# Designs tried in a protein design chat: VH-VL binders against q9umr5. Part 121

Target 1, 268 residues: q9umr5
Amino acid sequence: SYKPVIVVHGLFDSSYSFRHLLEYINETHPGTVVTVLDLFDGRESLRPLWEQVQGFREAVVPIMAKAPQGVHLICYSQGGLVCRALLSVMDDHNVDSFISLSSPQMGQYGDTDYLKWLFPTSMRSNLYRICYSPWGQEFSICNYWHDPHHDDLYLNASSFLALINGERDHPNATVWRKNFLRVGHLVLIGGPDDGVITPWQSSFFGFYDANETVLEMEEQLVYLRDSFGLKTLLARGAIVRCPMAGISHTAWHSNRTLYETCIEPWLS
Short names: E, the ipSAE of ESMFold2; O, the ipSAE of OpenDDE; V2, 0.75 times the mean of E and O plus 0.25 times the DockQ between their complexes.

## First folded at step 5 (VH-VL)

Design bb6 (framework fv_acimtamig; at its last look DockQ between E and O 0.02; V2 from the best seeds 0.00; counts 0 for: pae E 16.0 > 2, placed apart)
Fold by ESMFold2, look of step 6:
Structure bb6 (fold): chain C 268 residues (1-268), chain A 122 residues (1-122), chain B 106 residues (1-106)
Amino acid sequence: as target 1 above (268 residues)
Amino acid sequence: QVQLVQSGAEVKKPGESLKVSCKASGYTFTNYYMHWVRQAPGQGLEWMGIIKPSGGSTSYAQKFQGRVTMTRDTSTSTVYMELSSLRSEDTAVYYCARDWGYSRSSYLFDYWGQGTLVTVSS
Amino acid sequence: SYVLTQPSSVSVAPGQTATISCGGHNIGSKSVHWYQQRPGQSPVLVIYQDSKRPSGIPERFSGSNSGNTATLTISGTQAMDEADYYCQAWDSSTVVFGGGTKLTVL
């Protein structure tokens, strides 16, 4: 029998968005227990990411307890950051495959016209003024906002991303790295036509330098320092990179070719 | 061309303080961390600490906490290292070294100053 | 505290391959850098991130890092390669150097 699959949704999302993914899993892996977590949906997805991590943690504990042989995570967009934090804070997780589906793993630096009703500016060059404030850090998008031109502000103000990346020293860094390294595989999925994740290479732990040149994962300080285990995972052969062109941000979980190429092989 | 030019050799007595300067040129000073590393005669390299020139934040090796202070002057692109309460064991060549990491520490030293010999004797 | 161990000296004949080891617990999970220091001079970076070579460093310099050992390899060793060599990593925001290896070409 197949390991249970837990699905974690993204910003302004809900469990219904994954109905096609559920159909694909049922067709290729009949009998697989799939749980799409119905927490922090819609506008509740703007709550601080640490609050979301706590809620999702409470939901996954009984699922993992019933499956001592392991589970798989499929985590979409913002949900991929929630899941990475779960793997760090849970001393006893049993995740085999962590499938990160177009998630801004190194952060986001894109225009936010879709949030103009919440923020007085949607231009990316100005969002650091809002996001790197105590008020801004109460919103999930600001928890992973990463302005490459304001490094000191990012490192000082980020309550989430700088911590789970080990970019700011904290007492739990060693324990979080140990916990994260218990994952069997890290499957990174994304592509150039996403249209929302900026840069799209953030889904592969790539990100801008101060000149807005994209540095790939192996050029990032967090990889070079192995601050949360990326270098160790890559050396172990545990990182799978599965880029695919032609898929918009809302279509990652409803494309059968993507499922068959990038997701299906990892649902043992 | 990147250059790190340090202040000249010094002779000190036990209990005094030393202050070594490191002037950077050929790059944007505030975008790269600076380290200090020393080398006692005939011995290996010993890391002392790191400073971020933008904002001036510092982190020191445990051995030197309480005795070392690192500062910078962004208008002159200069980093300073001060070591107080000198002992004969502090006799060494002191190097500044630039961190390769753009706006973040990488703990990779791509350029080194020429070194400053400090002799502590009575 | 994290420790890197190097042999105190290595001797090679001209034209032969020199191998300098750097031992550390789980060093294969860290990025390791190598510096060359000629007598009376400042250190110079010769290998970074385990195996990458800065511009201007000859191709005869190479590096590897796996398990508990990082290695600097100099093929076709020349008299100008005679120097002290230091490996370097970091642990918990602290920089660690190996004790250094004197390479002698004779």
Scores: ipSAE 0.000, ipTM 0.439, lowest interface PAE 16.0, mean pLDDT 90
Fold by ESMFold2-Fast, scan of step 5:
Structure bb6 (fold): chain C 268 residues (1-268), chain A 122 residues (1-122), chain B 106 residues (1-106)
Amino acid sequence: as target 1 above (268 residues)
Amino acid sequence: QVQLVQSGAEVKKPGESLKVSCKASGYTFTNYYMHWVRQAPGQGLEWMGIIKPSGGSTSYAQKFQGRVTMTRDTSTSTVYMELSSLRSEDTAVYYCARDWGYSRSSYLFDYWGQGTLVTVSS
Amino acid sequence: SYVLTQPSSVSVAPGQTATISCGGHNIGSKSVHWYQQRPGQSPVLVIYQDSKRPSGIPERFSGSNSGNTATLTISGTQAMDEADYYCQAWDSSTVVFGGGTKLTVL
């Protein structure tokens, strides 16, 4: 039999958007128990990420407990950050493959239609004024807003991403690193035509410097310092990087070629 | 519909400089890197360097360091490659090629321009 | 400097399987990409990251990469597959291309 699969959705999303993913898994791995978590749907996805982490944690505990041989996580967009934190805060997780579908692992710095809906008069260059306030940090999207022109504000004000990435110190950092390192495989998926995640290389732990030049994962301080285990995972051969061109943000969970190429091989 | 359209063929004398353009369309210019690759007549492919349109940073192959300069204009979605102190062995077809690699170890060329033939002779 | 070694030519009969090798020290630890270049045309990406096919490339193209050898495999070879094939990888500070293999279908 196959290990159970747990699916975590993204911003303004719900469990219903994963119909095609479920079909693909059923075709290639018949009998797999797939649980798409129906929490923080739609506008509730705007709740602070630490609140979402707590809710999803409560949901995954019984699933992991029933699967002593391990589980797989498939985490889409913002959901990938939730899963990053889950793997760090759970001292007993048994996750084999953590499959991150186009998630802004180093943060977001770009205008999208979703952002304009929330903050219609704000340009990306000015969003730091809102997001790095205490009020702004009550919204999930601001928890991973990473303005490369105001990195000092990001480091001081980010209540979520800077902490889980080990960019700012936290009392639990050592335990979080130890927990995260138990993951079997970190499968990173993303691409240049996503249209939402900016820079798209954020899905691969790359990010803008102050001149908006993308620096790859291996050039990031969090990697070089091994703050939460990326360098250790890469050396272990546990990081899989699977980019694909031609896929828009809402299509990562419904493209058959993407599934066959990047997801299917990691579902044991 | 992705297109990379390069400037036309050129004939140069030794010691002159060359500037080839590559105009991109059909995609978000700043989301893809651009490389320059050349091919001497009857020979294989030779990498010259990369430019990242977002930010404008460049990295060149050691053989061309000091002679090559890559630039871009984001308002026209155009990349340029300048090669100075031309020699007869610089005779080649010069290609621009698009990249969506996440890191240096993954650089790849998914779409290529039509090529620009540059002949250097006296 | 790092060198990728390819056979200069490979010949197959129509419908047979062609294999093109790309040799390099510990190449299996690198991502290898493959390009097809027909006479007078620009190269076309046919395989990326060792074994993945871009959209529009027929299923008869496949790749593998382990140890010191990466391999491009073309099953059911057709006359239209006649072309030069180049492997490519990154080493240290540069992109490296193989010398190219001319595939003929006779």
Scores: ipSAE 0.821, ipTM 0.909, lowest interface PAE 1.0, mean pLDDT 93
Fold by OpenDDE, look of step 6:
Structure bb6 (fold): chain C 268 residues (1-268), chain A 122 residues (1-122), chain B 106 residues (1-106)
Amino acid sequence: as target 1 above (268 residues)
Amino acid sequence: QVQLVQSGAEVKKPGESLKVSCKASGYTFTNYYMHWVRQAPGQGLEWMGIIKPSGGSTSYAQKFQGRVTMTRDTSTSTVYMELSSLRSEDTAVYYCARDWGYSRSSYLFDYWGQGTLVTVSS
Amino acid sequence: SYVLTQPSSVSVAPGQTATISCGGHNIGSKSVHWYQQRPGQSPVLVIYQDSKRPSGIPERFSGSNSGNTATLTISGTQAMDEADYYCQAWDSSTVVFGGGTKLTVL
């Protein structure tokens, strides 16, 4: 039998968004138990990410317990960060494949429709004033806002991304790294035509430097320092990178070609 | 549709410089990298270097270090490649090529310009 | 310097399977891409990351990569497939091309 698949949605999403993905999985892997977690749907997805991590943890623990052979995670957009954090805090997870589907794994620094909705009068260049405040950190979007021009504020004020990245020292960094490294494979999916994740390379742990030049994963301090295990994972062949062009952000979970090329191989 | 349109053919003398342009359209210019690849007559493909349109950072093949300069103009979605101190061996078709890659370890070229023939002769 | 080695030429009859090899030390640990170049035209990406097909590339094109050899396979070869084929990889901050293989359809 196939390992169960757990799906975690993104910002303002619900289980309905993954109806095509469920269809694809059912067709190619019949009998697979797929659970799309309907937690923090819609506007509730704006809740602090640590709160979300706790909620999703409570939901996945029973599923993992019933699947001693392991499970697969498919985590979309913001959900990818939630899942990464989840795997960092769980010392007993049994995740075989962690599929990060167009997730801002290295953070977000771009004007998007989501940002305009939440902060209609703010540009990305000024959002640090809000996001790096205690009030701003109560919103999920701000939990992974990564302003390359205000690195000091990011490192000190980010209550989520900076911690799971191990960019700021904390007592759990070593344990979190150990936990995360339990994953069998980290499958990174994203592409240049996404239109939301900015820069799109964030889905592959790339990000802006102070001059807004995109640096690759291997150039990031988190990789160089192996702060949460990226270097170790890469060295043992556990990181799979699957880029695809021509796919918009809202289509990653509903594209058959993408599924067959980047997702299906890791559900066996 | 993605298009890469390069400047026209050039004839140069040894010691001169060439500058080829590549105008991109049909996609978000700053979301992709651009490479330059040349091909001497009857020969294979040779990588020259890469430029990142977002920040303008460059990396050149060792063979061309000190002699090649790649630049970009984001406002016009155009990339330029300048090669100085030309030699007869620099006679080739020069291509710009878009990079869909996510890492330097996986550079690839999904769209190519039509090529620019540069002939270097005395 | 890292070198990719291809046969200079391969011949195949129409409808038969063409196989083009690309040799390199431990190439199986690298991502290999393949390009088709018809006479007087620009190269076209036909396989990326060892075995993936870009949109618009016929299913008769496939790729594999293991050990010291990457392979481009063209099943049911057609006249239009006659071209030069180049493998490409990355090593030591350099993009490396194979020498190219001329595929002739007899």
Scores: ipSAE 0.637, ipTM 0.857, lowest interface PAE 1.2, mean pLDDT 94
ESMFold2 (binder alone), look of step 6: mean pLDDT 94; pTM 0.953

Design bb7 (framework fv_acimtamig)
Fold by ESMFold2-Fast, scan of step 5:
Structure bb7 (fold): chain C 268 residues (1-268), chain A 122 residues (1-122), chain B 106 residues (1-106)
Amino acid sequence: as target 1 above (268 residues)
Amino acid sequence: QVQLVQSGAEVKKPGESLKVSCKASGYTFTNYYMHWVRQAPGQGLEWMGIINPSGGSTSYAQKFQGRVTMTRDTSTSTVYMELSSLRSEDTAVYYCARDWGYSRSSYLFDYWGQGTLVTVSS
Amino acid sequence: SYVLTQPSSVSVAPGQTATISCGGHNIGSKYVHWYQQRPGQSPVLVIYQDSKRPSGIPERFSGSNSGNTATLTISGTQAMDEADYYCQAWDSSTVVFGGGTKLTVL
């Protein structure tokens, strides 16, 4: 009776991170078939995002095919970008709710422990030299590195985010937009105390301008041009924005209040 | 613990200028917007404007446009509100208030300063 | 200019349910937030985005918003809930507050 739920994890993550989320779903929607995809776990989450999209696509096709009523996606952190691309490249997806848990939808520009582990001697201001190279684009984190001080380099070098956001032209853009618009609901979740996603408003399609002033979704060219359908979705009433303060990056999938407030209402 | 500590009460004469400070602590100053809201004695709340501490960009309510200026100092985590050409009807408690709304349609005030009483009289 | 209309006062006995309305044309298409202000104190956010509670706000506070009316509901009202309550929304280029409702718990 409940639609199946597919969970896509984030950077350096695995299915174990979602044990509390699964408990919550089982309590409120008993009998829901929840599949946490065990692909690109741990260090494999550093693989290029287009490679991850292909692997996750192969995993979700049979699940969607068996659920004619539709499925829900819960996609955490980096996983939210994988799910964005899945919805664009799949001509036949039947996703009802796409629930994005603190994902850097407009990109990342901030120092985190993960970035320090990968590039310990690099400050955020210098990471563009690495990320906007062919070598750097072989790492997932660089696929959504969005340096607001080098926007021209981001637009030319980003092999993933600039393309799926329609910030740079792509032959498939029209088809990707049509496919993405089939989603029933785009549920955006995030908050100011995340501590990893920078700026945190990236989870709501806001982002820095050249002066590091955050401009909201409705002020972004990607929205104004309706490049992949955000303006159309908002007009349709299909975008749900659910911010919550007090939640750190690793707690979005294990906070009961967040689940009840932002996730549970969208699991039919 | 989140705290917004405002400067002390002031008495001003018509035509003078007012500058109120709001010092933030207990959170990352640049991750939250800051608003200024005033309340005349026995009256309701009135929005004056917003500042983004990260870049310093501002937006003011039409009623105050041309008289109000909002600034910030990231080194001291302090926001300032300056109101010029004071009139007796500017007598009010002035509040700074923190915002974690993702956009203007969602602007909200989750923590408020203690308020600064400004009395404008002859 | 857009106006949010609240009753000036509401009175309830302890343990009763208090309902405070906030009227505005097509307010159901906007996000509504609610603030509690006790005498001599700063406002406190009690409900955001129509129906969500911030951490630390008791479950007896709830909200709804549809059509032309947003509503703050306080079940099992306690003496400590006595305060002024303000609704707030965004309209075009400004933050709009309701006129405030004084809740008296007798």
Scores: ipSAE 0.130, ipTM 0.694, lowest interface PAE 6.0, mean pLDDT 91

Design bb8 (framework fv_acimtamig)
Fold by ESMFold2-Fast, scan of step 5:
Structure bb8 (fold): chain C 268 residues (1-268), chain A 122 residues (1-122), chain B 106 residues (1-106)
Amino acid sequence: as target 1 above (268 residues)
Amino acid sequence: QVQLVQSGAEVKKPGESLKVSCKASGYTFTNYYMHWVRQAPGQGLEWMGIINPSGGSTSYAQKFQGRVTMTRDTSTSTVYMELSSLRSEDTAVYYCARDWGYSRSYYLFDYWGQGTLVTVSS
Amino acid sequence: SYVLTQPSSVSVAPGQTATISCGGHNIGSKSVHWYQQRPGQSPVLVIYQDSKRPSGIPERFSGSNSGNTATLTISGTQAMDEADYYCQAWDSSTVVFGGGTKLTVL
């Protein structure tokens, strides 16, 4: 009688990455129905995030409908942003624990191997020229590119992250906030040795200011304005922050200590 | 392997200034905060302040405001702590300590330097 | 100003369980970390965020935090556990340390 678990993967990833996570869940919570969604795998993970949200929404609806007691989400890396949007656009979700596994919740501003594969000659300082164009916004990675030196362009051009964070107005903002606030627990996981998510504190809603000094969640305008409910969730005791040092980006879903410390307690 | 290596022991007279260094290695210097904590002989731990090596921003304990300055050099992965107008009660072991807390309410010290003994006597 | 209160000393025989308390008003709403300091050595983080154990710290170390008291528990205490133990939390604008507890293993 454990609640079902839905797993959403990240950039250039697939369900195959989660075999260890499934093993851990089966050991500690035998009988749990775990569904790892095989959508937008590999290169398809580059499709616009709103397109991915629609596809994942269609997949999660029947799972949620069959589990009136509720479900848990485990959303890795880019998948954490997909899950953020799912919780906002679904007016009938029954998610208990939303476990965000090293996801760039305030965005990404860093040179990574993924960026070099996609844009071999680009530096992080120049990616705003590509990402904040209409063409760039057709790629998932650009949907959460957050250049702290061009915040005005980010606010105007971001078709996904600025909207879902309530940093730019949207007609549905009030409904999205109401929907998101129905979540039982927001479990944030990340750490300094991730090596991909930059700044790593983005996994905890921290981010760079214009001088590349990281400001924590409680100093962010989105928190102070309670734009999508972070301040309300923190006040009701619904935000769990679980950082861990020594874990690289591709190891979050395959580290037993991480699982036992940060994930297992939130799977009922 | 993470290491924080501090400068050697010093003897100072009242009214002088102190500058202690802490060189970091074995990790990405700008991904972790650095704190300074001191311990008087036979006494407990006392927090002095924090520096963010990425942007260089600092925050100091009220007791040390106006006397302490923390800086860093990203090219050498080194943080510095300067304490001015020394008094005999500033005699202590001074530690640098690394932090991976996501916010101030979560500040913690996962690795510590070996400590620098500073003796202030007249 | 916010104060964390620890007993000055705790004594235990080898193999027994040692408990070290850290008292503070509404400390259960804060994240508490614990440090071990052996004579002449730098402090070592042994418990973070109330109950979590860093890599390399023996399972004998555990922690809890609720109401007005945080507790560090060392089961099967060994001679090598002799040290000063400090609790730590954040209050308002500063890091606050407890006064320290000297653990003696008879």
Scores: ipSAE 0.348, ipTM 0.771, lowest interface PAE 4.5, mean pLDDT 91

Design bb9 (framework fv_acimtamig)
Fold by ESMFold2-Fast, scan of step 5:
Structure bb9 (fold): chain C 268 residues (1-268), chain A 122 residues (1-122), chain B 106 residues (1-106)
Amino acid sequence: as target 1 above (268 residues)
Amino acid sequence: QVQLVQSGAEVKKPGESLKVSCKASGYTFTHYYMHWVRQAPGQGLEWMGIINPSGGSTSYAQKFQGRVTMTRDTSTSTVYMELSSLRSEDTAVYYCARDWGYSRSSYLFDYWGQGTLVTVSS
Amino acid sequence: SYVLTQPSSVSVAPGQTATISCGGHNIGSKSVHWYQQRPGQSPVLVIYQDSKRPSGIPERFSGSNSGNTATLTISGTQAMDEADYYCQAWDSSTVVFGGGTKLTVL
């Protein structure tokens, strides 16, 4: 039998967005128990990410407890950051494949329609004034806003991403790293035509330097210092990179070719 | 035990070039950035630049751009700093220093080499 | 360009508290690190990230950083603390050092 699959949605999203993904899984892995978590839907997805992590943790504990052979996570967009934190804070997770669908793993720095809807008059160059305030950190999107021109503010003010990436000290960092390293496979998916995640290489732990030149994962200090286990996972053969062109941000969970190429092989 | 061992003192004439080495041991060389900082006699610390030993990428202080070059040799765990068109004002102790910080914007120097005295005189 | 301002010298009697300031516009939003340099020696990190001590640095060393001033405090100052002290922060694309403070223990 197939391991259960837990699905975590993204910003301004809900469980309904995964109807095609569920159909694909049922066709290729009939009998798989798939639980799409319907917490923090729609505007509730703007709640602070640590609050979301707590809520999702409470929902996944009984699912994992009933599956001693392990579970798979499929985490879309912002949901990929929730799953990153879940794997770090849970001393007892039994996740085999963590499948990250176009998630801003190193953060976001781009003028997107989602940001313009929330902050219509703000440009990416001045959003740091809002996001790196205590008020701004009460919004999930600001928890992973990573302005490469104000990296000092990001490190000091980010209540979430800088901590889970080991970019700023935290008392639990050693335990978080140990917990994260229990994952069987880290499957990273993303692509240049996403249109929302900026830079798109953030889905693969790449990010802008101060000149907005993208440095890939292996050039990041968090990788080189193995702050939360990326270098160890790569050495173990546990990181899978699956980039695909031609897919827009809202289509990662509904593209059959993407599913067959990047997701299906990891749903044992 | 982390150690940074620098090359010996040098005496140079104006117009010549300088190349100082810094050999690292006791840790994984490619995992930590390396900085170069100098100190003129009786003066304070002056940052010259940084090198990523893994990829070899560098960033230099504006004052030294065009006449400083930083390189590394991963097979010997050694970083080099070359300074050209030397002037008497370049007389200083030159230090290599390891970057312990987790951020580009929060660089800090947890271990320093012993320093290399360079005297530039006519 | 960003400038960090330190007093050129501070004098203190043995056993008294020494305070060394590091002034900079909105320095409280930056991480400040402090280095001790004894005559003829390489600098040594004594405080990092505003207030944290590396292993091996005595508890009498402490730091704070808020507004426009970061401060290094040495309680119960000893003769061995006589040295030059430098603050350091990051601004934009460069490392910035303060001008240094000579601490004299007499």
Scores: ipSAE 0.007, ipTM 0.504, lowest interface PAE 9.5, mean pLDDT 89

Design ge1 (framework fv_mavrilimumab)
Fold by ESMFold2-Fast, scan of step 5:
Structure ge1 (fold): chain C 268 residues (1-268), chain A 123 residues (1-123), chain B 111 residues (1-111)
Amino acid sequence: as target 1 above (268 residues)
Amino acid sequence: QVQLVQSGAEVKKPGASVKVSCKVSGYTLTELSIHWVRQAPGKGLEWMGGFDPEDGYTVYAQRFQGRVTMTEDTSTDTAYMELSSLRSEDTAVYYCATVSYDWKTGRYSFDYWGQGTMVTVSS
Amino acid sequence: QSVLTQPPSVSGAPGQRVTISCTGSSSNIGAGYDVSWYQQLPGTAPKLLIYGNSNRPSGVPDRFSGSKSGTSASLAITGLQAEDEADYYCQSYDSSLSGWVFGGGTKLTVL
């Protein structure tokens, strides 16, 4: 029978946002137990990502324990970063497919309505002043703010992304890498018409250099140093890249063609 | 604040159609998602369909598809629900309600309700 | 029958605590969809009482509270008053029906 699917939502999202995704799964894989984790919804999605990781960890433990053959994760937008950390901190996860739906895996550097709501007078060039403060790091969106023009501040101040990417040393890095490498498949989904994730290649572990030129995953120091296992996963054939044009940020979980092409094949 | 005022009671024969209106005040119709819920005498609530706030289009409950049509006239801020091929078991109070998204909690709710329209189907 | 199961009636005396259960399945509450609660006084339209499992709209007193666990939800009413005598309905979304679903309703009698 099919492995259970756990869904982790994004910024200002809720379980209702995934109703179409659950309908698609029920149609193609009838009998699949799907749970959308109903935690950190709405403005609570702004809580520090490490706090969210702890809460989601407590929620997924009993689900994973009941499924000895494994589970799949579908993690949307900011939720993909939660799932990245979850897979690193859990010594006992049994995740087969980790499906990352348009998540800023290397960080975010772009003006969005969410940033304007939270910081209405700040432009992306100035947001580093707020995000890389202790106060700013109490907001999830600042935990993955990655200003390519202030990489020294990002490396020193990021309490979350720089650590899980292995860009700054952490005592648990070796264990986190070992845990992450237990994943069966890393399925990366994203596209140029997303309109929110900037650069959109962040969903595929690409990111800006100091000149705002996008360097792909294989050119990143994180990959080259194999800091948390990307190079190892790619070498064993465990990374799937599924880019799709024409999909806006809020439509990744409600597009049937996207589901059939990028998600359905990985829900054994 | 938001008020929903529905049209008056209707008595129809089996096989006829009924069109219930729901006038919005306090907000424009375009800022709201209107859903329809019915309640047979002495029975519970049954969702019929409505404009889905996240999808941007109207969805119908499976059992009413083919018999129900929900439309909006934005010039008069009025939503309509038309039910065709009426049967005696369609006798019910029909409510319109707004569905709202609360960004603070990330939740959807049916937060404002019209007063209801009694539709009686008799032979 | 109703997709969400509620007891048909519950009763309590003034000042007491009562709870009303709402039992779903893996396609609705169990799938992670939240639960709302509505109060319907005789001859009136339903009124939103609780949304998103535990959130109260402005004007709803804090003696009304909601909770969710697994495939079920509960509405708790403390300090019962005569004015609470009404029908109560739970509501969630169901992925197998692709639509909103209501419980069968619970008549609360204040003795």
Scores: ipSAE 0.641, ipTM 0.859, lowest interface PAE 2.2, mean pLDDT 91

